VHH binders against c4kar8. Designs and how they scored, part 241

Target 1, 263 residues: c4kar8
Amino acid sequence: MAELSTPSPASPAPLDGGRGDELEKFTLRGARQILQLLQDLITHRGLITAHTGGGHSFMTAVLKVDEERGRVVLDPSPDPQANRRALAAPRLTCVTQLDGIRIQFPLVGLGEGQDKGRPALFAPLPAEMLRLQRREFYRLQVPLAHELSCLLKAEDLARKPVEVSARVIDIGAGGVAVVVPTGAAEFVIGGTLPACRLALPDGEPIELDLEVRNLNRQTQRNGTEQLRVGLRFAALPRAADTRIQRYIFKTERALNAKARGGL

## First folded at step 14 (VHH)

Design o39 (framework vhh_7n9e_1)
Fold by ESMFold2-Fast, scan of step 14:
Structure o39 (fold): chain B 263 residues (1-263), chain A 126 residues (1-126)
Amino acid sequence: as target 1 above (263 residues)
Amino acid sequence: DVQLVESGGGLVQAGGSLRLSCAASGFTFSSHAMYWGRQAPGKGREWVSGITSSGGSTAYASSVKGRFTISRDNAKNTLYLQMNNLKPEDTALYYCAREWPSSYYDEYLAEYFQHWGQGTQVTVSS
């Protein structure tokens, strides 16, 4: 008899460090290297998603690095509840990107106060930062002008099929992140969404099977909350993969040209 | 105060069945997707199954698909896991959770969450 194996739909990284050796080459532990990377985030005005647990996150940014006090200063949320969740969390997991490179770091011991008369959040400098330099971990922030959307096939609270048009906020080789209107549909990590339609510029929508990998309620810079859904390409035809990669490459190139003033 | 209390574990022979329960309190159970995870001795936590807030959609790890069934009773604030055709490899401490850490593009990166409850031990003899 032949035994068929199916890929695991949702298998998060082991909590006790089964990938320590594989990630060590991407881990920065040098104090000067960490300070330089944080300064680069300030210089490039990098937006950071800070995960506070409970499926919650908020958008922040590094305002400054206080070397004398050994602290990083973060922009608080205008939503007081998001700040309370962050302060109550034993750890923040901060995720961002710089020049297409994914950066992730923990912050422990978050406090609040003021910096030069403005509200601020403070944390000790992280002891380590993860910098993933491989293209497969890259996420392109989708320009709003592109109006990228994905039509999701899901289920509502009454267990009825529903189609939801979701805005694509980032895209990479392995999947997309989308924003879903609150209450439009129910999702579960590991769930599959068959025959979804990804609308890219210059052609017909791409029909894709998607797997839910991440769910979080993210508080935006303006204080509003949105549901962010991370979706993996469960089955990606060669033609679709080629078209997605071309979109990413073309958009990166155009954004880099604008940043250099070549347009 | 969020509280999750698991029960129903025990010692069972390979090929046997067990039904696990998770009693939830301190939050609006009916508005949350719920999950079962497990941890074998000396191993990290493994995702087992998930169910939407309405109970309309479910998901399973490939290792348990076809053998385990997740369900919920929102009127009783209770999550269930029916485990059939148990294997020695299913031996683990089983936990329920209202969230599951998974980083988008981050299958190689660990994210942390605090589970609530002590778990319930399942031991499958060969």
Scores: ipSAE 0.556, ipTM 0.832, lowest interface PAE 1.4, mean pLDDT 82

Design o4 (framework vhh_7n9e_1)
Fold by ESMFold2-Fast, scan of step 14:
Structure o4 (fold): chain B 263 residues (1-263), chain A 126 residues (1-126)
Amino acid sequence: as target 1 above (263 residues)
Amino acid sequence: DVQLVESGGGLVQAGGSLRLSCAASGFTFSSYAMYWGRQAPGKGREWVSGITQSGGSTAYASSVKGRFTISRDNAKNTLYLQMNNLKPEDTALYYCAREWPSSYYDEYLAEYFQHWGQGTQVTVSS
């Protein structure tokens, strides 16, 4: 009769054994399903965030799937430190999105070498992939051309108030993910950022309170570090919710139209 | 190698106080936000509190807000949790961490927890 609740972006959520049972129904374990999904990521040139532990990640991509050797070939970071963290990690957790669906998978036994004379990272094919095909987990990847931003009110390293214009990289019903330069301000999971301003097209910025849900230092494809901050909408007014949903819907329709029209 | 060592737990009567400490080594302590978590018998891990790198901002779970105070001493590489007006419901193993999961998907991000300490037991009797 009772279903496990969808995780709220509102709270730092500890791991829950009961939620593990819920995740199992979204887990792909068939070898052909896994191969097909990895090929789809290659076809769509999907960017992957590879978490190496310790709050660190780097941007990568699947370059190819070597079915004969049972391995994936990944794009290494231009930052040697990111690659060293990855190689030292017992496991990489890879997170990406395809058609609004969150995809997550582990890679164990990462090695380095060369593919066609170029540096590459190699790992055995994952034994499982998580594919979260539920509306409440949907996040729109914000097109770079939209220049969507959120003005954050935070404190700098000297404990002085600072305003940071952060680039919005994804948006959903419950919040946004933003990127800021490392060291621009201090953030803590569970902390509240009052009176921030989300700039959406077709209107004045939306003033709202945001709660920090996740923090991750990400090495970009050009080798620079940025801090990714996941932010939950606190007490979102109906008018603001309507504008956010309208933006998501219009942008998704436009992206689908471009994909079909070849633009 | 990264090490976190918690101390200061013990048995205390309801309404009493304890101060927990977490001694950090093997990394630049002042460059990380720090967290306190707890796990009661038969329950999952629960986030308790967090503090920024400088100590300028803090956050608390609603269950402890107004009773607990997180602080840090970057010169001593030490994190603290001052616990006042303790309740039997606060009985748990308390541990510090330099990262905190924010989603139930984090079971696939187990490496985030490799730097959690062994913990210190707090038992609150009625």
Scores: ipSAE 0.575, ipTM 0.839, lowest interface PAE 1.6, mean pLDDT 82

Design o40 (framework vhh_7n9e_1)
Fold by ESMFold2-Fast, scan of step 14:
Structure o40 (fold): chain B 263 residues (1-263), chain A 126 residues (1-126)
Amino acid sequence: as target 1 above (263 residues)
Amino acid sequence: DVQLVESGGGLVQAGGSLRLSCAASGFTFSSDAMYWGRQAPGKGREWVSGITSSGGSTAYASSVKGRFTISRDNAKNTLYLQMNNLKPEDTALYYCAREWPSSYYDEYLAEYFQHWGQGTQVTVSS
């Protein structure tokens, strides 16, 4: 039976992974759809992480869409080095969320100038935008009030074992993204961090083996840099999986109720 | 101007060994994690191994773990891959990289992969 021997398409992507036909159904290529989505990002004041390559990114936002000139206007970083990296990059990969839906799009041909007397970055409208509307791709942005943390077991620059308490910024079925203080520890994509402890409300910390899946030095809106580490759950016990899913669903419901004026 | 120059490939019989080198310039080598990747004929790029900036931690693809050893010499700005017990399946063009493209089903992050050098060919005969 051929289908019984075929790997599941729902399995996590390998580190050499590609983009299959599955992403095509989430890709917007209509000019009107793209303009509307960019306008929605403006009206909801969505923050955008712009990846510039080399493991670097910066926080930006769409300030306006110039339909006549076919351009977007972006908020530059207060860090001149971040802007220089962006301008030198062959493309930016922009990532954001609207109502829990991940939005991703490329920008090519970035330039700099001024908008209404203030510094700005300009780029042609993207030819495509990705809108991932599936639960397995969902990432909950963790409310700051929850103070979610993960204690990581790693090594510092002197190759000494260290424990780093990292703030969890988002969480999904397959992993978490954390912020690590600059210089606190070393990471490598594909590396395993054994016996880490994820602190969730309502119980003892969950002991987990984590795999490093992405690394990014992100320049914040205030100009400071932080290391963002994406971590996959390498071996998740059923009880831990249940607790994580329960936290995600409960927090989503609470956030939705709050956004609807207490309903 | 970032440059990575790979060397040390060649033709070897199954069970043999090779040591690859990557000479890096144009960036602060000692501040970056480094990676080895490969591309076999008719296949996509495959991640092989990674090493932290200090050299304190390493990672390997399951297909090479126990046979390959990644190392670095920060004083010489050089990355190494010691390959032992080579198999025909290891036949590929090998590249070093200062970053690795990521594509995650649970973490969608698309990055442009920039291969900075021409690679070094490894051919393993049976």
Scores: ipSAE 0.510, ipTM 0.802, lowest interface PAE 1.6, mean pLDDT 82

Design o41 (framework vhh_7n9e_1)
Fold by ESMFold2-Fast, scan of step 14:
Structure o41 (fold): chain B 263 residues (1-263), chain A 124 residues (1-124)
Amino acid sequence: as target 1 above (263 residues)
Amino acid sequence: DVQLVESGGGLVQAGGSLRLSCAASGFTFSSYAMYWGRQAPGKGREWVSGITSSGGSTAYASSVKGRFTISRDNAKNTLYLQMNNLKPEDTALYYCARDLGSYDEYLSEYFDYWGQGTQVTVSS
């Protein structure tokens, strides 16, 4: 090397290696399908996690789809630093869910401006959207009122064994996503957390081993940051699997009944 | 000013071995979990291995488990990846990363804050 300059980012593949071919069958590329899916996200007021790279993300939403101009309008973050990171990023990766189904899409060429006199972010319509329509990929957003927690057995930042009570934010057949208090524990991708305890509303906590699969440092709508950890169930016993599926089924049905009971 | 400088790559025959190093500076190395990732030509970024700040626990992708060993020397601010029984499918640009608080098995990420990497080419 001669002169040290910041290297240009490599253009990433849309999906990680080995997964691309498997996930192709879940990828939407038709303009009509993409427009309809984006409109469904608006209709259901879906919150979107926009990953800006470098371990950062922020919460946004699709405000509208401008079909004439071929662009999507996004809600900017209240955190100016998050917006600066987004505008500097070569690509945003947007992740959300609709009716328990994971939806993911890239946005390239993000700009800023105003929509109806209010600050907004703009990007061309995505050329593709991923929709993971499998029962194994289904994620139930856990109602805050359920106060679901998982007691994690991990190491703290001082390398001491600790038990951390983490709030469960979503749950599926394959695992949970949790919010971890700042400074409470250290995680490594692929690491195993043994003998954790998942507290469900009915019965004793379920003891299980969890594998760390995802880490997200996320700027919330109020501008604060939190660590979200995605955890896979390792070798889940059949009785535990049945209880988890029962909770998901009952909660989904109750949420659907509540939605139908609306005015 | 965070710097991560990878070295130790090269051309090797299938079944051979290489040891990669990552020299870290500009942060308290002993306070961060560290990772090795790789990107093969025409493919996205793949997580390879991780190690906690103390070196007390490690993790590996299924494709490399039993063949690769991650380690660290906190006194030297250096991360290592010992690669044994290399296969042609291990051909990739290898890079190290500080715990960035972000990794998702369905996401690709840019390498702005990771080193330029060290190229490993395994011939059959």
Scores: ipSAE 0.208, ipTM 0.602, lowest interface PAE 3.7, mean pLDDT 82

Design o42 (framework vhh_7n9e_1)
Fold by ESMFold2-Fast, scan of step 14:
Structure o42 (fold): chain B 263 residues (1-263), chain A 124 residues (1-124)
Amino acid sequence: as target 1 above (263 residues)
Amino acid sequence: DVQLVESGGGLVQAGGSLRLSCAASGFTFSSYAMYWGRQAPGKGREWVSGITSSGGSTAYASSVKGRFTISRDNAKNTLYLQMNNLKPEDTALYYCARVGSDYYDELTYYFDYWGQGTQVTVSS
């Protein structure tokens, strides 16, 4: 075959190509491994971002694993519309972290009902889970106390320049995720935001170009909605890359030390 | 029953122009950002251009900026790509896609529906 097949709706594929093949090394398929990982998420009260398609997600958590019925029970959103989107979705993509390691898994066949008299969502156990233990996939969840921000240079609906101070939610070697107020600016996947300024605790803000990769309207645990924007570092200078890596590693070490009670 | 159907491709000489169309059905077209991608023989998929749900903002790959124009008509559920000053390296299968963005990753564009594509061949 001289030509690659067009992705079907039943098997959506990333446009950047090749990434899925590399992820096979990090895919867990053993039933016992999957059950153990899900139980670890329950034990650690891991918050999960469940992507429902159409650029929407909501915050949830695994409430329990029903091994006898082969299903997981999830905490529904207090926003009924988020739950309707989830139930209508052919597939949920669940993203979370455990001990700094990024974990992703699909849920197919979501249903709703009650668990012990309370509303709940349930789905069959996932057949696979991704556990990304590589530095290039690592994303530091930025502590709120750091007040890390990025000044974005974007455009509004009328194509007028606008500057938006966005809170940095997470940061990795390849980019940042930020929260932007709804309606503050227009973002287009693939668009470049030139001369943005990333403020790290040490030194002058880093001026860099950011490529918009992902847009997601995330419903929080309290039912409020925020726009989450995934931004890739474009042409990052070596000095800037060193400063970002230093911040990530120092913060990671401090969080690990704090988790151990400073012992 | 989401469907995206492209048309308007063909054979054209370098320096020529083509206008591609994508007819969308089975969803509320005006609520979704849309884009054009392309895939050359033996190569991976490449992002070409994107447009917001309202049509108010657009973005282009550096390789096509200034030559291609993306637009949409929400009343007709149709996405367009005007291609000017075509080059042999623009030869590819062109397809439209609905932006899902439900797989959060700095390195990955995520699309939930794709069309079958329309072939564009640019001769030297």
Scores: ipSAE 0.257, ipTM 0.658, lowest interface PAE 3.9, mean pLDDT 82

Design o43 (framework vhh_7n9e_1)
Fold by ESMFold2-Fast, scan of step 14:
Order: structure tokens, then sequence, then C-alpha cells
Structure o43 (fold): chain B 263 residues (1-263), chain A 124 residues (1-124)
């Protein structure tokens, strides 16, 4: 796969104007998709950092999308000077996150007025929005009831082969995170674990090669330690990819249905 | 069911050109971003190019930018890749792929369904 540098979803700073083609693949331009994304920000009460230039920014939120007028309505800053800087700026660069996905978009032609008797900022709908999501960044938290496991082929402290059954705590299109008892095996970042076996519900275990990406020691409430290992799928056959995607989709749908029923 | 059928591959000399096609069926083609990827013998899959559902935006891997052009014809449910100034390192099995979601979104490696591929061989 093509390897292009992707910015961290946790960073609030605006992305540079860089090479346009590298960011183009993450850019939404469809009016319907832009409206849906803005509505999602309203629904989830997403806080937006609006950069006005000169090292200045303020916190805002989308209060409303006025489709008829082609406008967004924004919450003004309680700081009058921040609002004056925003109104004087040729553009705002808005940065936010939704479900761990970094979202960035420009607003041009900011104005002020009132919406339903309250002060508000208005801007035309953005013509484009940057949504920095990659398939390998999506992680489903695996329900404990599923008892998902991966049999790892690794080495012990003496570099002798060892097999460790590790619990899968999250899974995505690009890999899994597993937990093992501290000391059960030795892992080296960048090392390959060949012929590991991922046990999904409804089928034979999937045999695959895993690359170690990260290691994190975690102390449990009872004082015991566990090692969290991030593993990338080094090569993933079509059939395996399809099964993993189906498991993720079905599980997320079931979890969403349960959450909806709890209302 | 989703079906993607690639065609147009073949053997060409370095500096030559080929045009690949991908015929899509089993879904609303005009609602999905589409991609071209490739896999050289003994190597992993590499993303090559992407195009939004409307065709209004495109993206390319650095290795092919300026030489390849992605396009689509939504009326014909067909995706194209025009490949110019081919190099021996472009030798690979080329696949078309569909975006995971029907929202107009381009993301590297967001593709769920791949075709069987069409072989491109570039001799030196």
Amino acid sequence: as target 1 above (263 residues)
Amino acid sequence: DVQLVESGGGLVQAGGSLRLSCAASGFTFSSYAMYWGRQAPGKGREWVSGITSSGGSTAYASSVKGRFTISRDNAKNTLYLQMNNLKPEDTALYYCAREWSDYEYLGTEYFQHWGQGTQVTVSS
C-alpha cells in the first residue's frame, strides 16, 4: 500500500497547505456529505477551535445549519476581542474531532447578527471539508462476551519459541491490539510474528503474519501487570479482510442497537 | 453482490501507455468513491489513485502522479485509469476497488470490495 504521512487526529493545529494532492484524498466536496458532517457536529456537540490567524483562536460550535440560505450559524466567543479578530480575518480555519476523526474546514465571509434574538456568527457553508480518517485507524472495542483471541507465535526471554493466547481488546481493518501477561513473551517494535491465528466467531481461525507496532505496560486495579501489544496485519488475504470487516460491522451494529434500546 | 471486473492490461515497452477499465455492478456506482490499487509480485498492495463519487476530486500516489489519470463514467458504471510513460517498476496486477461507505469521502485504503485484477507488464 502507498504510505503517505497522516497527521495525528489528536492535534488541534491546522494542517499546512502542503501538497494539495496528498490532502485531496481526504477532502469532502459533495454538498450532501458536507451538510451531514456539519449536522453530526451539532448532534455530538462538537467543540471547534477556530483559528483567526496571527496565532489567535477561539472556541466555538456549530449551532445550526441553514440549508435554505446556505449558511452555518456559530456560537460567538464570550471574549469580544476574539469576535472582532474573527470578523476581521479573511478566513477562519476550523479544527475539531468527531469520534476520534480529525475534521478541518475553512469559513470565508464571516458576519455577525442575531439568531432568534441571540448574538450569533454566520458564514457561508464551506465548499470543502477535510476528514482525516483511514480504514486502519478505525478501532472496534471488542466486547468481553465475544472472548476474541489471537494465538501469537513469539519468543520467550531465552529466545525460545513460545505460543501465547492473547485476548483481543480492539480490532480494525489494519490490525489488532491484544493483552498478554507481563513476561509471557518478548516483543520488539518492528518485529514480525509469523503464522499467528486470529479466532473470530463463525469460522476457522485466520492464519496471518503480524508486525509489532507498539508496546504499553498497564497495571490493573488488583496490582497485576499486563502488556498491551499493538499489531499490524503484515499481509491480509481478501477472504480474511472480508471476515474481519464483517465482524466489525456486525458487532458495531449490535452495540448501537443495544445503546438505542437503553434510551 | 458487488462485482468489479478489470480489463485493459497487457505487455508494453517502457515509455508506453495503457488504459485500464473497471466495470462495476451490484451497487449504485455513482454513490461510491472508487480506487485503483496494484500489487507487484512478492510485494504488498499499493494504493495508486482515487476518485470521488461525482468525479469532482482525484488523488494519486507520488510514484504515479503526472503519469496516470483516473476518471469515471457514472452513466456506464465504469472506472478508468490512463497510464502514460510506463516504467518497469509499474509492473503489477492492477485492481479497482470500491469505497467502504456511500458517502463522498476519499481515504487511503478505505476500500472493501476488490476485483480480480488485470496484469500490467512493462519491459525494459
Scores: ipSAE 0.000, ipTM 0.101, lowest interface PAE 18.5, mean pLDDT 76

Design o44 (framework vhh_7n9e_1)
Fold by ESMFold2-Fast, scan of step 14:
Structure o44 (fold): chain B 263 residues (1-263), chain A 124 residues (1-124)
Amino acid sequence: as target 1 above (263 residues)
Amino acid sequence: DVQLVESGGGLVQAGGSLRLSCAASGFTFSSYAMYWGRQAPGKGREWVSGITSSGGSTAYASSVKGRFTISRDNAKNTLYLQMNNLKPEDTALYYCAKLGEYYDSSGYEYFQHWGQGTQVTVSS
């Protein structure tokens, strides 16, 4: 049964009912834990999707944590309308990932001003943060240098079969998120893309059936739209599952080793 | 000014058929994928079906696959749901929906709908 408000791991969408009984065990409420997690987001330059309600969101980042004043400083959107929506919203729901782990937190009482002469958004420190440590939500952010791609078999606007090489931006045990130019192919949520080919560095492309789980339209600064497509592995052969897990593990180990290895 | 107006619901016996319509206005209907969702009494909203902007691809929830057919007429700005072999568990208020246009971060998980929906009641 499809749940209309349940986000997939590939989606930056907020989890429905963040104070639900099942999510309580993943909720951080300690002031020091919250400060440390926000600082980790700064250190790793974590991009945050801030949901302002009404289906609207914008990309931001934590620029600073002001412990003495009890507030965070956020990067404003280049879109003035997005900033106006954020300031008018009673609450922002912020969604991000750190080391493949989904992080979600509310911000209430957003204001605007300047930080060292630059426009900035300010909000009180959140009273709680969700850090979702579940295997089904774990996603590896694919390094750009890996040039990981998935050849999608879909249809164009004229109902003709097309093949689209899509960049893989994240990958987990249950699926991938890819980016395609808007208009390259038609997608519908719940639709199946048969015999797609996932290219991993360690061998031949993996042939997979993929199910479309979510779509996210983003307008770039040059005015072009890109479409982020969340795709579930519909029928994953055991050998393919092993290769995907091996890629995730090796890549995460390499990233962690580099981070621990010094400057 | 975007409006979606559902119609065609009613009371029907189990095994019967209904065709729902959704009249769209205030946006370029032919440029957007469209969806049907439903809400049964005492339950949350459930996704039922989707169709691409061209009508070339469709998708269905497992519970309705083989019984329901989604279609569209872009010249008339109208979305349809043909419901066959209806079951008592199909009783719900049915909504048509489209996803957000810009800065929509949830896709499937965020539907926009307007109007009252159309009630489908399936007896026995």
Scores: ipSAE 0.317, ipTM 0.742, lowest interface PAE 3.2, mean pLDDT 80

Design o45 (framework vhh_7n9e_1)
Fold by ESMFold2-Fast, scan of step 14:
Structure o45 (fold): chain B 263 residues (1-263), chain A 124 residues (1-124)
Amino acid sequence: as target 1 above (263 residues)
Amino acid sequence: DVQLVESGGGLVQAGGSLRLSCAASGFTFSSYAMYWGRQAPGKGREWVSGITSSGGSTAYASSVKGRFTISRDNAKNTLYLQMNNLKPEDTALYYCARIGTYYDSSGYLDFDYWGQGTQVTVSS
């Protein structure tokens, strides 16, 4: 995947090297750090998307870490086909999120068996784990009750302008993820959607340009297809950035209070 | 079964041109956005260009914008990349891809199928 990063015209200073050292700073290779992070995923019951290649993935979780045998124990999919694909894959790419922080790690040498009399998947402990603890990678899952929306200005299959009100499902400092019905509009990764409007609870919609970063066609539980679209903020006025960060902070604080059991 | 077969690579002098093709089968080609990516020796895979299902909109990596043109022929189930003003740094294995999923909400992408690729070598 191409990285499109350029200094703003107001701040043309060189970026910190071009060596790719930035991701290295977020890569955990210490055995104790890896073990602690895996234990944190168990404690917080983090759901993991395990990518088996070819566009296939399944939902799993770390059930336990077996330090003596140097392996992780994973929850198998209820779908036998997904488990067969996983076992046949030379590598799983595991992606999860802990308190808005992206965590990614490889698993190689997946096997199957039983743990405490229940089916389980086993793999050696990963040699590395990526933990992207940067403001740009943090994402808040937007509560359904907030009814956050973004009015997208896009094109339909006939290349005609259309406006689509998309539901915002997550939001971060760098962008949003939205869902739209399949066929409502055309999108391409790297394309720009000009003059879109992000509606936050407090105040007027924020007008901004969005860059399409990813697309995923998703079948809902009711059988309806929807398109999940990841969108980057091309540029934000300082006031807009402040409003977005304020919304994230307030919502996270409220969710944390509810998780503690509240009153 | 999804299959993508790239062709058209070769050795070319700096400033030259090549046209890559990707023959798609095993899925409804006209229903998917399609992409070209590349991987140079010792480097990670880089997104190069994308095109909507209708061909109405395109996108390019900054490193190739103005030099490369992506296009498609839905009747032939074929994706193209016209490469002009080639530079030594364009040397890479070029892949055609369809995305089926993304890795997370931050915009990292996972190309769901890659063909064998076609090698492009640009000499100085």
Scores: ipSAE 0.208, ipTM 0.667, lowest interface PAE 4.1, mean pLDDT 79

Design o46 (framework vhh_7n9e_1)
Fold by ESMFold2-Fast, scan of step 14:
Structure o46 (fold): chain B 263 residues (1-263), chain A 124 residues (1-124)
Amino acid sequence: as target 1 above (263 residues)
Amino acid sequence: DVQLVESGGGLVQAGGSLRLSCAASGFTFSSYAMYWGRQAPGKGREWVSGITSSGGSTAYASSVKGRFTISRDNAKNTLYLQMNNLKPEDTALYYCARVEYYDSSGYLEYFDYWGQGTQVTVSS
């Protein structure tokens, strides 16, 4: 017999090397947990990046959960074209962060209308939400004042060895994210950068082999493109791991102390 | 309009070969690293291979390393995947991609693909 069901939309976020199975343990499917997490996003006014596919995304927020109708109410984009793309998309992939925890969920069947006389977007409650709470996913946002850098040993556009001093923008137990100007070096996902040097405050640079895990091109307000490179610690000596964890802990404590002092 | 159009798929016996092509338009192809991904029936999407903007470096998923070769022709705005010694497990919809989004953990990434892809079916 002919198959009568509509094709399922693509799964949220394809995973490199088949890591989808690893994320199942972080996936919430209980209606109560989903409602509570959406309510937490409302309470904390969490900004959400909604990916509509084809390289397009817009900033939104959950304004309300309508439990009677089984739907969420979202803040529309101020850009009408972004809203049109969202309404035409078969699925939105929504990504946000709450207290350092990454949250991701799909929305299917987006519609438009009004909530209390204001324009709004509506979607059925998601059937699943991803909540990543794991040491390797935790990232400390590095204060600019620390001037943390990593000297990368890479290749330029002509395949010649180059050393690039890259600014470290976040750091975790599993790796760092750095920014480099577009064209400074070539990177390929899965490639290894040997003998790179991570400069932490207090002490000698740490020599590390880094694996390229991810790439993201960003256009800054001044029109300059930069490349964000996610780098995994390929081999991490215990002494280096201890120094990195100490830096993260010390910096978190200092940032928390400043925040409390501001009260 | 940014477009990626895949071609070259088909039905082939195990041990056979196919060459896939991806015609890129609407962006500066020579400035972007390019990727091949696939989605097998009943499975999630997986990354297959990547190539730098210059073509100077390549990377492969362990499942295809030594059997597949990625290449590009920047003058023609075309990406290629030469597939040798095909296995039934290689049966999938193959699509080319420019990656739009990654998170810093490396576990969550989005392939920026357009079009229907090209179907590869390997019979045992």
Scores: ipSAE 0.005, ipTM 0.296, lowest interface PAE 10.8, mean pLDDT 77

